# Designs tried in a protein design chat: VH-VL binders against o81304. Part 16

Target 1, 187 residues: o81304
Amino acid sequence: CSIFANPAQRAKRKLLELISEEDRGLRTQKDPKKRDEIVNAIESMTVIGRSSITTDDSLSATWRLLWTTEKEQLFIIEKAGLFGTTAGDVLQVIDVNKRILNNVITFPPDGVFFVRSDIDIASPQRVNFRFNSAVLRGKNWELPLPPFGKGWFENVYMDGEIRVAKDIRGDYLIVDRAPYNWTESFV

## First folded at step 5 (VH-VL)

Design x6 (framework fv_nezutatug)
Fold by ESMFold2-Fast, scan of step 5:
Structure x6 (fold): chain C 187 residues (1-187), chain A 121 residues (1-121), chain B 107 residues (1-107)
Amino acid sequence: as target 1 above (187 residues)
Amino acid sequence: QVQLQESGPGLVKPSQTLSLTCTVSGYSISSGYYWHWIRQHPGKGLEWIGSIYWSGSTYYNPSLKSLVTISADTSKNQFSLKLSSVTAADTAVYYCAREYYGSGSYLFDYWGQGTTVTVSS
Amino acid sequence: DIQMTQSPSSVSASVGDRVTITCKASQGISDYLAWYQQKPGKAPEPLIYAASSLQSGVPSRFSGSGSGTDFTLTISSLQPEDFATYYCQQYDSYPYTFGQGTKLEIK
């Protein structure tokens, strides 16, 4: 088929189609064939995004999780049900000029898991990060958790709607732009 | 379950701005990807006007680009169309539609009922 | 822009007939083609996507085929509720474009 007629739109449509019913990645964990199809679609996006700059000011946004292979994040989302709640928004809040990246998982109505990180732009597509602090917060309580780790991710594709990333552990992340700026006051 | 409904004035004078709103119920606009406006002139096929990704990026038919603005309000679960400097040629039935990518529910799987807009003096 | 041309513009048929409608794209669109049914005074309803995939709830007498530039919608045994106007649509690239429609009329 002719991908060159509009290769970015075709590849993006295929990617969104493949992930649309995957429950942010939970269903994909049980389906290796579906995972392979999604990874192949990500590789197509990687080719399209090759040589693009994905670490400029347009990276500054509130990003919403669409799909991931990150086992730790998926575990938290899956286990929320054991405590009578469900994961609401799963967000990555980036500010390039302030050099911060915060990971957020909400647990409506009153819960949030919040991880603060510093970032450094290493190349046109690579971001280095280091976790600073983590907290699990409820209505009238807060449990600080030790921060764990540092690494990098590469935004292999980014446009006005979505961003596709691959990290140091070989995990993938697909997110889209939220039309608001997330703040701690939302919890 | 999922329902889309257009609303706006049925009569618009030439040179004015046509404003239509699509209200979505049974489904969150933020749970979808793209939301579209399509119109139909009597005796002609369907004409795609444009789309909006739920978070705000827009795509317009080049034949209408300088005249069209699409916006979304996720707090009201609505998206809207503004068509400026209308003429009699803009008389049509206007539809909003959801683009969805699921097994057995794909592309424009839900449409509004359509709203008739007449442009006359 | 990709132009979509349907043939015929109208067809008269009887209940029980096999009806075939064709759609031609001005350039290759792979299988990025959908078919819709529209009854008078109502919005279009989806029938087929990806050239040949049936939408959930659509009767099995409807089928689609084709790839590239030439596509076909077939109704294997026409029912009274099938008298309507049918449209093809490409979704390969923006702007999305539709055929001019085929009106299926009672003989």
Scores: ipSAE 0.693, ipTM 0.869, lowest interface PAE 1.6, mean pLDDT 89

Design x7 (framework fv_nezutatug)
Fold by ESMFold2-Fast, scan of step 5:
Structure x7 (fold): chain C 187 residues (1-187), chain A 121 residues (1-121), chain B 107 residues (1-107)
Amino acid sequence: as target 1 above (187 residues)
Amino acid sequence: QVQLQESGPGLVKPSQTLSLTCTVSGYSISSGYYWHWIRQHPGKGLEWIGSIYRSGSTYYNPSLKSLVTISADTSKNQFSLKLSSVTAADTAVYYCAREYYGSGSYLFDYWGQGTTVTVSS
Amino acid sequence: DIQMTQSPSSVSASVGDRVTITCKASQGISDYLAWYQQKPGKAPEPLIYAASSLQSGVPSRFSGSGSGTDFTLTISSLQPEDFATYYCQQYDSYPYTFGQGTKLEIK
């Protein structure tokens, strides 16, 4: 299949163009005009993805963050540098058949923060989630953290490269398929 | 500091596979979006061959799709082109290029120097 | 596929001249058009993107205009280093396609 054969190709290129230098969303937090442009591009992707199924087995992947409006995630990424570390990849690891979704932030060389969630497929585009546990882990130590809460997100567009989602809080998420599969034993 | 460099044999026999590699330095392939191969026939214009998204998804010019394979090796920071069953019509200068979307640094903003490939018996 | 046609195929000009090169797309491509300069034996160098936006480091004598199907590259006061072949490229949809090129020669 060629997702780039028609208007989808144009809309996808425009979206990638708009987010390419936004530092995963950090720069966008200070630029409401740019945020509006990106949201408009997301709306175009939503139209293209309307009536598609984005919660099937192809959703199972290691997804890598390209851009988000989610304040908590961006705060963690921004503040990592102040404590002598740097946020590496920010991942969402989904397995539809196992009904799990793990949010992962890496802190090279040995650190990782991840939040485990259970998921239920609610519709062709909607996923319900519930936070199960969270942990901050170093090479030879780990610290459990208090996760609680539940929500939903809708994958408004998904193809062989990217996924675009909107969540219960009105935040947006743009991710792409990582060139690797992440596991808890990944080193 | 971003540089792309093509490498591979300059002479390939008809019916064999042409194999070229683009080595990227000063920038990580996994930090970009799409990486492209373009060729230029002697005395003629430019022809887009195909691209690879940083995660491995490939797109090929329909006129070449059954003959082309593009792959990436992020551990070596390289991406490669294989063109099977070559003929004299595949004689060209082959370029690799980065697709980028920045203010003042846009689309094919960095190209390799080009490598000449001659298909001859 | 979107076909790109440049006009003229070659043009002879003198230093100081105003030169225009045109590019026509077989279907509407909005402003998804780029221009490149290629000197003999060298890789193409980007000049213009989004039909009218100048690449960083490109002299202001270069300008682009147009939208939809008809596009123009203008060099307002030709310099010796500008003698080269110029290509337009659409990036609206795959496959990306280029014009056949316009060779700018010394008169």
Scores: ipSAE 0.599, ipTM 0.834, lowest interface PAE 2.1, mean pLDDT 88

Design x8 (framework fv_nezutatug)
Fold by ESMFold2-Fast, scan of step 5:
Structure x8 (fold): chain C 187 residues (1-187), chain A 121 residues (1-121), chain B 107 residues (1-107)
Amino acid sequence: as target 1 above (187 residues)
Amino acid sequence: QVQLQESGPGLVKPSQTLSLTCTVSGYSITSGYYWHWIRQHPGKGLEWIGSIYHSGSTYYNPSLKSLVTISADTSKNQFSLKLSSVTAADTAVYYCAREYYGSGSYLFDYWGQGTTVTVSS
Amino acid sequence: DIQMTQSPSSVSASVGDRVTITCKASQGISDYLAWYQQKPGKAPEPLIYAASSLQSGVPSRFSGSGSGTDFTLTISSLQPEDFATYYCQQYDSYPYTFGQGTKLEIK
């Protein structure tokens, strides 16, 4: 808890400031100048996190979405209103020892969409993943969906608060550690 | 709509531990970034004590030499300060504050009303 | 630690006056400086952030300027409700530090 640890706090506050009013990335999609500023801040975090290990046990957590450029995820968040709901927390649940990563979108009070994945730790910063199942669930129903895809992401920075990642498609992800642990029975 | 309120004993004996709680209403601790404790000695300026992120990460003023502990209880929407081995020099008004990064609402944008703590026998 | 020094420590002024308060950092802090107003018995209220950006709801008679080590808070036409103590604060690096305060008093 040393306040002296590194200059990362200044760079991290700048990053959090830039994303604070971006509606998880939805507003950024229409603002190239803001996107460039955020990417520059991510590059600063990447330099600070260079040569660090971001795939150890501390990666095991329920991660909550703060900002992303990932079009598919943002589309789901934006279009939730068409089905009479709104997106709640968007989560990435990782357990390194069990080699799993689940992507979760909540639709309060009773809905959830989640995709189960297997992971393989490829390097100190790189994680390989493969989707293996998906389900859309409501209060009294569930609909299994075919999963599709595999890829990798690199955690370019990670600490006790946030994680910054870049994936195979060049998309960025900024998440923080959720104040709770998510399980498949959570709704 | 956002409101912070400090609570705890107004009188603490020397060498004991001071415990204060900040209750946040109208806003979730988990929706914000950092939450801070600041104190003001009688007739003097403001001194930053430390901060916490809802994940449990903490930062402390080095001048307090590990005498300070900050914790958060997100289920109660509260965060707390413990200051051990207090002396008369710890007599102050203690404030909690939100750190925020919005257009027109930035840094310590909301403060609690302050709670007076006297360290005396 | 970054030391913040305000001048003057107190100033006496009349309603309608232009009042200037200065704040000096012991090292460069870019524009990571905020100003607060504190009335007796009350918590500080934010006035300015990033050296020159006005907090929402703060009257336009308040303005801030400066960069690096030398900063200024100006009240262009002092109102009765402006008699208070003013503090500058750096947020460039931990620990956050405040100036000693400037008390604005009625002449």
Scores: ipSAE 0.768, ipTM 0.885, lowest interface PAE 1.1, mean pLDDT 90

Design x9 (framework fv_nezutatug)
Fold by ESMFold2-Fast, scan of step 5:
Structure x9 (fold): chain C 187 residues (1-187), chain A 121 residues (1-121), chain B 107 residues (1-107)
Amino acid sequence: as target 1 above (187 residues)
Amino acid sequence: QVQLQESGPGLVKPSQTLSLTCTVSGYSIYSGYYWHWIRQHPGKGLEWIGSIYHSGSTYYNPSLKSLVTISADTSKNQFSLKLSSVTAADTAVYYCAREYYGSGSYLFDYWGQGTTVTVSS
Amino acid sequence: DIQMTQSPSSVSASVGDRVTITCKASQGISDYLAWYQQKPGKAPEPLIYAASSLQSGVPSRFSGSGSGTDFTLTISSLQPEDFATYYCQQYDSYPYTFGQGTKLEIK
């Protein structure tokens, strides 16, 4: 997917520009005006992406978090320092054909928190999900955690670089395609 | 300290493929957005060749058609340019550049020093 | 493609002079315009982005203005290190395009 159309290129650059120094959303939590600007840019992307199919096989990828309003995820990222670490990549690993979506927060070198989910494609832009399990894993230990329930999200824009989503709780998510495929493997 | 450095042969024969690599230090390609190749013909202005996003998504100047290929190797922190079927018109200084969107550091904020490529036999 | 045209192609000036360089786009590009300085044998260095925003570290004697199709770069009081070639660039749409350059020479 390429963006040679002027309106799509312009809107995407504006969005990336606005989020580039927002520390995945942590800085935005302290700046309502910046949040409003980003939401307006997301609405521009929504208009550009309307009538597009964003739940096809191209949704299958390892997606890296660029920006979100989701308070629970941001809290985990912010508090990583309390455990002597820093959050690395925050990922959403989707496989449409296997009907899975795993949310991953890495804590280099050996830590990971991840939530396993099943998904169902509800429409050209809507995905329903249900959390199956959650685990916080360190080098020599593992702590299972209760899953967070179920919901839906809509991918309002998706191309060869980024995906923009809105969810059932009114939160926003902006991710890009990672240059690697994340696996749960320890080898 | 962000640095970009071009490398590759300074002399290429007509009809062959020009291959250049940009090595990035002090910053991760994965942390950025778009990475670009620009060239400058002797005594002339600047011409944009193309760009790559770390996902592998590429954009090329239509004037170069299918002759150009840009690729990235994030594990080596490098991105590369291949220009096939070169002619004397491809003689130029080739630059790589970072596109960045920060306060006070914006668009092509870092460039490599440039590498001279001469196409002759 | 959006064509960028600079005027003049060259200008001769003395240290302390005020110099103005113009750049015209063949279609509206809002404020998606950058200016670069290039010295012989060196890569271009960014000066201005978004038509009027100064890059960090660039002396305050440089300023940019304009929107739409007509843009201006001004150097309020020329210094010896400012003698170079200046390029405008649009980044509104691909392919990114540059002006042909304006060479600033000692009078």
Scores: ipSAE 0.769, ipTM 0.884, lowest interface PAE 1.0, mean pLDDT 89

Design y1 (framework fv_zilovertamab)
Fold by ESMFold2-Fast, scan of step 5:
Structure y1 (fold): chain C 187 residues (1-187), chain A 122 residues (1-122), chain B 107 residues (1-107)
Amino acid sequence: as target 1 above (187 residues)
Amino acid sequence: QVQLQESGPGLVKPSQTLSLTCTVSGYTFTSYYIHWVRQAPGQGLEWMGSINPSGGSTSYNQKFKDRLTISKDTSKNQVVLTMTNMDPVDTATYYCARDSGYRLFYYGMDVWGHGTLVTVSS
Amino acid sequence: DIVMTQTPLSLPVTPGEPASISCRASQSVSSYLAWYQQKPGQAPRLLIYDASNRATGIPPRFSGSGYGTDFTLTINNIESEDAAYYFCQQYDNWPYTFGEGTKVEIK
């Protein structure tokens, strides 16, 4: 048996292969069978991550979206073209010590939409959140939007490469650790 | 039938700006990152930078950051490499290649263009 | 930047024997390592990704192994068409970096 193919590594590779060409979830919206396959792979990761701590300091990172079922994010990504732009990286920037989580969607070359949130660690796997502010920023302009919403998500699996989460609405999120740190360059 | 093709001038003079185009066909243009990799005659491979065609985010090797720009034209399925102030040491075969751009989805640079030789001389 | 070091730089081999090429990273790259073959006048061809996974269409005589900083490409029962340059490449972090290359020559 290969020491590089333990059960956790195999399950993770299967999940990543399933989502690799799903356009962050946009293609999956049209394919319920593929969605079910991905959800089953997430359930396998959930079993592997059972009872693990996924809300410690290693949660602090710039996380980059790989796949989601969250309709609001996918709608923004899909419809960016109607406004003369396209969505770039979609990020969650988490700092556990500062108790913040910022959701970021970039619109190259100069656009960004971001939502600032406060977080509380509720359990070894659960994070509570509350939106504080939202800003749509372009070149030489800025439009603040009213904040909305609060909820929770559970990181059902997390390691040195990925994080898999399920939220209060039953939506899923799969992210990896970005090979860069996001900073607010407009500050 | 998945193909990447580089095109551009085979000769440039010192101090001129190089513009190379990578045209893709046979797959969805926005589904893969495009990388530029160069190889000087008889030398190894050097990664220059990449672009995510879904959005246009770019990454550059610091060695080239002041001279190198990578852009895209989604309507033409093209990625463009622009490099200013060319020098004879920039003589190389320039390749474009596709990959996932994400280390966890990285199945390698599985499709490459044939390469285009750019000679920089007076 | 992560520095990739290949040994040997030149490897003469006899047809039918196994050949092995080593690649060492200056820091851990986990399993985020690929191997490419390049024949004269051609673009590189992907052989192995994620340290040990064979790319589509690659013959089973090619295999990869390793984790962290030490990686090996092995060609079992080497054939004359395997004469080429071989490069390792890390994709753990940007910038992507390649080894110097190993020239495999058939005796």
Scores: ipSAE 0.006, ipTM 0.530, lowest interface PAE 12.8, mean pLDDT 87

Design y10 (framework fv_zilovertamab)
Fold by ESMFold2-Fast, scan of step 5:
Structure y10 (fold): chain C 187 residues (1-187), chain A 122 residues (1-122), chain B 107 residues (1-107)
Amino acid sequence: as target 1 above (187 residues)
Amino acid sequence: QVQLQESGPGLVKPSQTLSLTCTVSGYTFTSYYIHWVRQAPGQGLEWMGSINPSGGSTSYNQKFKDRLTISKDTSKNQVVLTMTNMDPVDTATYYCARDSGYDWFYYGMDVWGHGTLVTVSS
Amino acid sequence: DIVMTQTPLSLPVTPGEPASISCRASQSVSSYLAWYQQKPGQAPRLLIYDASNRATGIPPRFSGSGYGTDFTLTINNIESEDAAYYFCQQYDNWPYTFGEGTKVEIK
């Protein structure tokens, strides 16, 4: 039998190990040395993914958050506990052909924060997006929030398991392919 | 009143490290991203990098590679720019500036410090 | 890096006339473009973002237009206080880059 080193596999394994106990990024917010290690690992993935196409049909999936530096997302996850709930899965549901990206944060058993966006594929790695609507839903209530803003992100690396992105602000997002497809819920 | 102020040395020797501080007041420090932009005498503006003061995530102009570090001290409402191995071509007025504060959105830099001139010479 | 080219580099204008400044990107920046005003000895001031949206407090005589690679800043009925340098800035890609600047002079 043969054993060979695969630089992409090693770099990916290192990245996933670095983020595994970071509580989606909450622990990393107060640890600049750990953040630098993770960013260096992301830079390695960026080199490996250079010139690859990360905005094709394979981008269409339910993506589940593993780690991020995005402060609004982390704030929502952190503060869920103050209201007697915890954030469940945090998802990006992307459909390239329908030109849609929906951000979903679940609050089991009955809550969901849902943001709908339209997307435009600008390049082999770049997605432009625009927020269209946002809703906070509970079991028997719904609070619509005004839509605002637009931006872009680049998927600097993507394979059959994970996607690594960097947005207009330089914030990072690491997601994996969820073992299920998300559908909209009223409960 | 919303205000940003740069402070630091006006003179740095070649090969030494520059440290500049941006102190903010009049708004919630962690709500808005901070950028560093420099301007060489008689020349245009050059974006150096930015920081999310809530989490500390940074974005850098790759021209500066590992010379540039931007950090924050939330207890002092300060953002710090550190740049190693200074060269005479780094002589410039250095500005810190605030933008929209949202992770996914950038709407330009709406509030700027007054700028601090840093001269690099022996 | 995306290169931003401004024309003209110097623009002498008489008060009351319109002034028009062009900004051209080396590749498409969609509408991710801002304009700044800088007076001598002062920090830049944001005028326009997303190509055509006026920033808070900016007079309606300032307007922006364009998409892709070609953008224009227009100052209608120019006033003496508008003498300054004007810079465009793209935020479509890292690093964010600025044009060389246009000096608007009032005679």
Scores: ipSAE 0.251, ipTM 0.747, lowest interface PAE 4.7, mean pLDDT 88

Design y11 (framework fv_zilovertamab)
Fold by ESMFold2-Fast, scan of step 5:
Structure y11 (fold): chain C 187 residues (1-187), chain A 122 residues (1-122), chain B 107 residues (1-107)
Amino acid sequence: as target 1 above (187 residues)
Amino acid sequence: QVQLQESGPGLVKPSQTLSLTCTVSGYTFTSYYIHWVRQAPGQGLEWMGSINPSGGSTSYNQKFKDRLTISKDTSKNQVVLTMTNMDPVDTATYYCARDSGYDLWYYGMDVWGHGTLVTVSS
Amino acid sequence: DIVMTQTPLSLPVTPGEPASISCRASQSVSSYLAWYQQKPGQAPRLLIYDASNRATGIPPRFSGSGYGTDFTLTINNIESEDAAYYFCQQYDNWPYTFGEGTKVEIK
């Protein structure tokens, strides 16, 4: 049987359709009914992805944020306007072999918020992480921020197009594979 | 001062629905996750579930299946626990608790309500 | 579900002595472990998180150690006010689970 079976593809299309106009989750924060619909669709994906391996080499990618319930990430995206900019792509850059996960929020034209993390693969679906450093960068300046925190997340579903994760808090993250590979020169 | 307070009925009949409210004060409601934890008389602590105060997403202990719902009302700074089909075995002190972490990590439940005893009896 | 086992069940201690409570997980929980104190008629109070980090306002006589499956809460120079139940809690996996508790009694 196919890892992209029709029931899985149908459930995935429904999820992507539900989140397509949600402004990465900002609109969903004001709409509990829509949030419940999206969470139910995520639970369907979780059932489909049950017992699958989502922490192998295919996890290594530049992942682009589609939707999340994570309040800190959404707060940064929402408040970018206070600093005279808007948030561009929000990325999670994972390299399983190097054991790194970097969170990147771009602020066009020259800004980036960059958080470095170390990761440890704990199970077929579980990733543990620890924040190492954080920095706000502009064209000719850099402001380092103190590192803090550690946690874990589980990739409850992953395929060649998307990844769905649930974290230590029970918050959700839906990402797709970006059409480019992120490097620090990509600012 | 930071404070959490549970309220609701002290007595529930078997097969009825329990509704408990946790009211928070002294901090920004949307900044800290709220957990529900219960404790049967003379027994240990049992984690029931939690809610993201901003995003509204919930996590439940599967032991409670479809019986348990946790919801929030940001305008009132309240979290509500609803549990259907109550049984005498559900007799316990119910606590709401705030955790001290952010949505990317957890550092324990640092502030608790006083607890409310719910007795399930005919 | 991860099962947390505490030993001893009851710990009588003389004031000024150190007290030590063990918590064992049925599988590795890394360092995702917290300790709570609960006095009769009161809500639990967070003592330690991430196995060894003391929570805000907690006296330095409380310390935690361990990793993986074996954890210890130590109370150095125990005081009469430390008579209480103590619970460990793992947050490595859902659902979060607690140990059955240890009753610390002053002799």
Scores: ipSAE 0.392, ipTM 0.782, lowest interface PAE 3.7, mean pLDDT 87

Design y12 (framework fv_zilovertamab)
Fold by ESMFold2-Fast, scan of step 5:
Structure y12 (fold): chain C 187 residues (1-187), chain A 122 residues (1-122), chain B 107 residues (1-107)
Amino acid sequence: as target 1 above (187 residues)
Amino acid sequence: QVQLQESGPGLVKPSQTLSLTCTVSGYTFTSYYIHWVRQAPGQGLEWMGSINPSGGSTSYNQKFKDRLTISKDTSKNQVVLTMTNMDPVDTATYYCARDSGYRFFYYGMDVWGHGTLVTVSS
Amino acid sequence: DIVMTQTPLSLPVTPGEPASISCRASQSVSSYLAWYQQKPGQAPRLLIYDASNRATGIPPRFSGSGYGTDFTLTINNIESEDAAYYFCQQYDNWPYTFGEGTKVEIK
């Protein structure tokens, strides 16, 4: 019964239902109507999250990708099969106190693409980041990539379950809190 | 050779809809975001909006409200700017430009079309 | 919107002379700032991004500096071909905004 549902919780449920079968955004790339529905739902979350603080200590978490419009990330996920694997979890690991944001894509059984960034909290909703290093790692090999680039994103909505962000190029990111902590265990 | 080319009407009457096409060549269409920037005669540059050519998600300057739509046709390697209710103050050279950013990175607009002058007059 | 103010609006220079153009943002843009060159009848050309990184193919006589609200484009040992308008652009917030432009004129 909607009489007992908070409007924010209803909007959040609608967003999560819309993205649940979108293959992290890959299916949405071919469906403009579905994309517009999802973007409208994101705009509702943006209104609800307006003036909230989304860059406090609760931002520190292992975030798991649910949906994105970001083409480079989707391309990597889509093409993992060409190398005999599939993308596992796609993670954004944030530690506000250490000023670190790491982007992680796992490729079972032993692969990982790992990008380390430093962050600066610019406002209650704005995070600036600077790329530090990247590595593509397999069981017995690694390929380091030189550091380049910097950008920003705004967490337009965040709660105990999900975070919704929009980046410098206008792409959207929807993530939830992973039930585990990701840690890097190599030098 | 990497090129962006704008095309469309040089003259539009007040209250009519403008449609401009940006055709790209010499690179993979879906690899670079496309921005629209205009410049009134003797004036500075004004950012209008952009499109992610892979999925078609857009970002707009709110100044244009619901007047502005940016869309794509991947089969033709084209981005289309549509703007309704044209006014003489919209007279400008309209440019499309790509950026070479990656993920959250934006590195400026590195390749521009030649620009197309649109005059709004009766 | 973030307002970008350029000074000077017109800069007459002699070849071999250094030239400096200032750009001031109405609020901090960190280092999310680009510089463009535009010659008459031509589209803009990217010179500098992230305040101080030269774009591909840009000669080393062009350099950028600054952070926050105050930025400078410097052209050392200016050449006749550098006569053009120069624009700064912030991308710290939407909408992206440009300065009014500075006309660099030989003599």
Scores: ipSAE 0.371, ipTM 0.795, lowest interface PAE 4.1, mean pLDDT 88

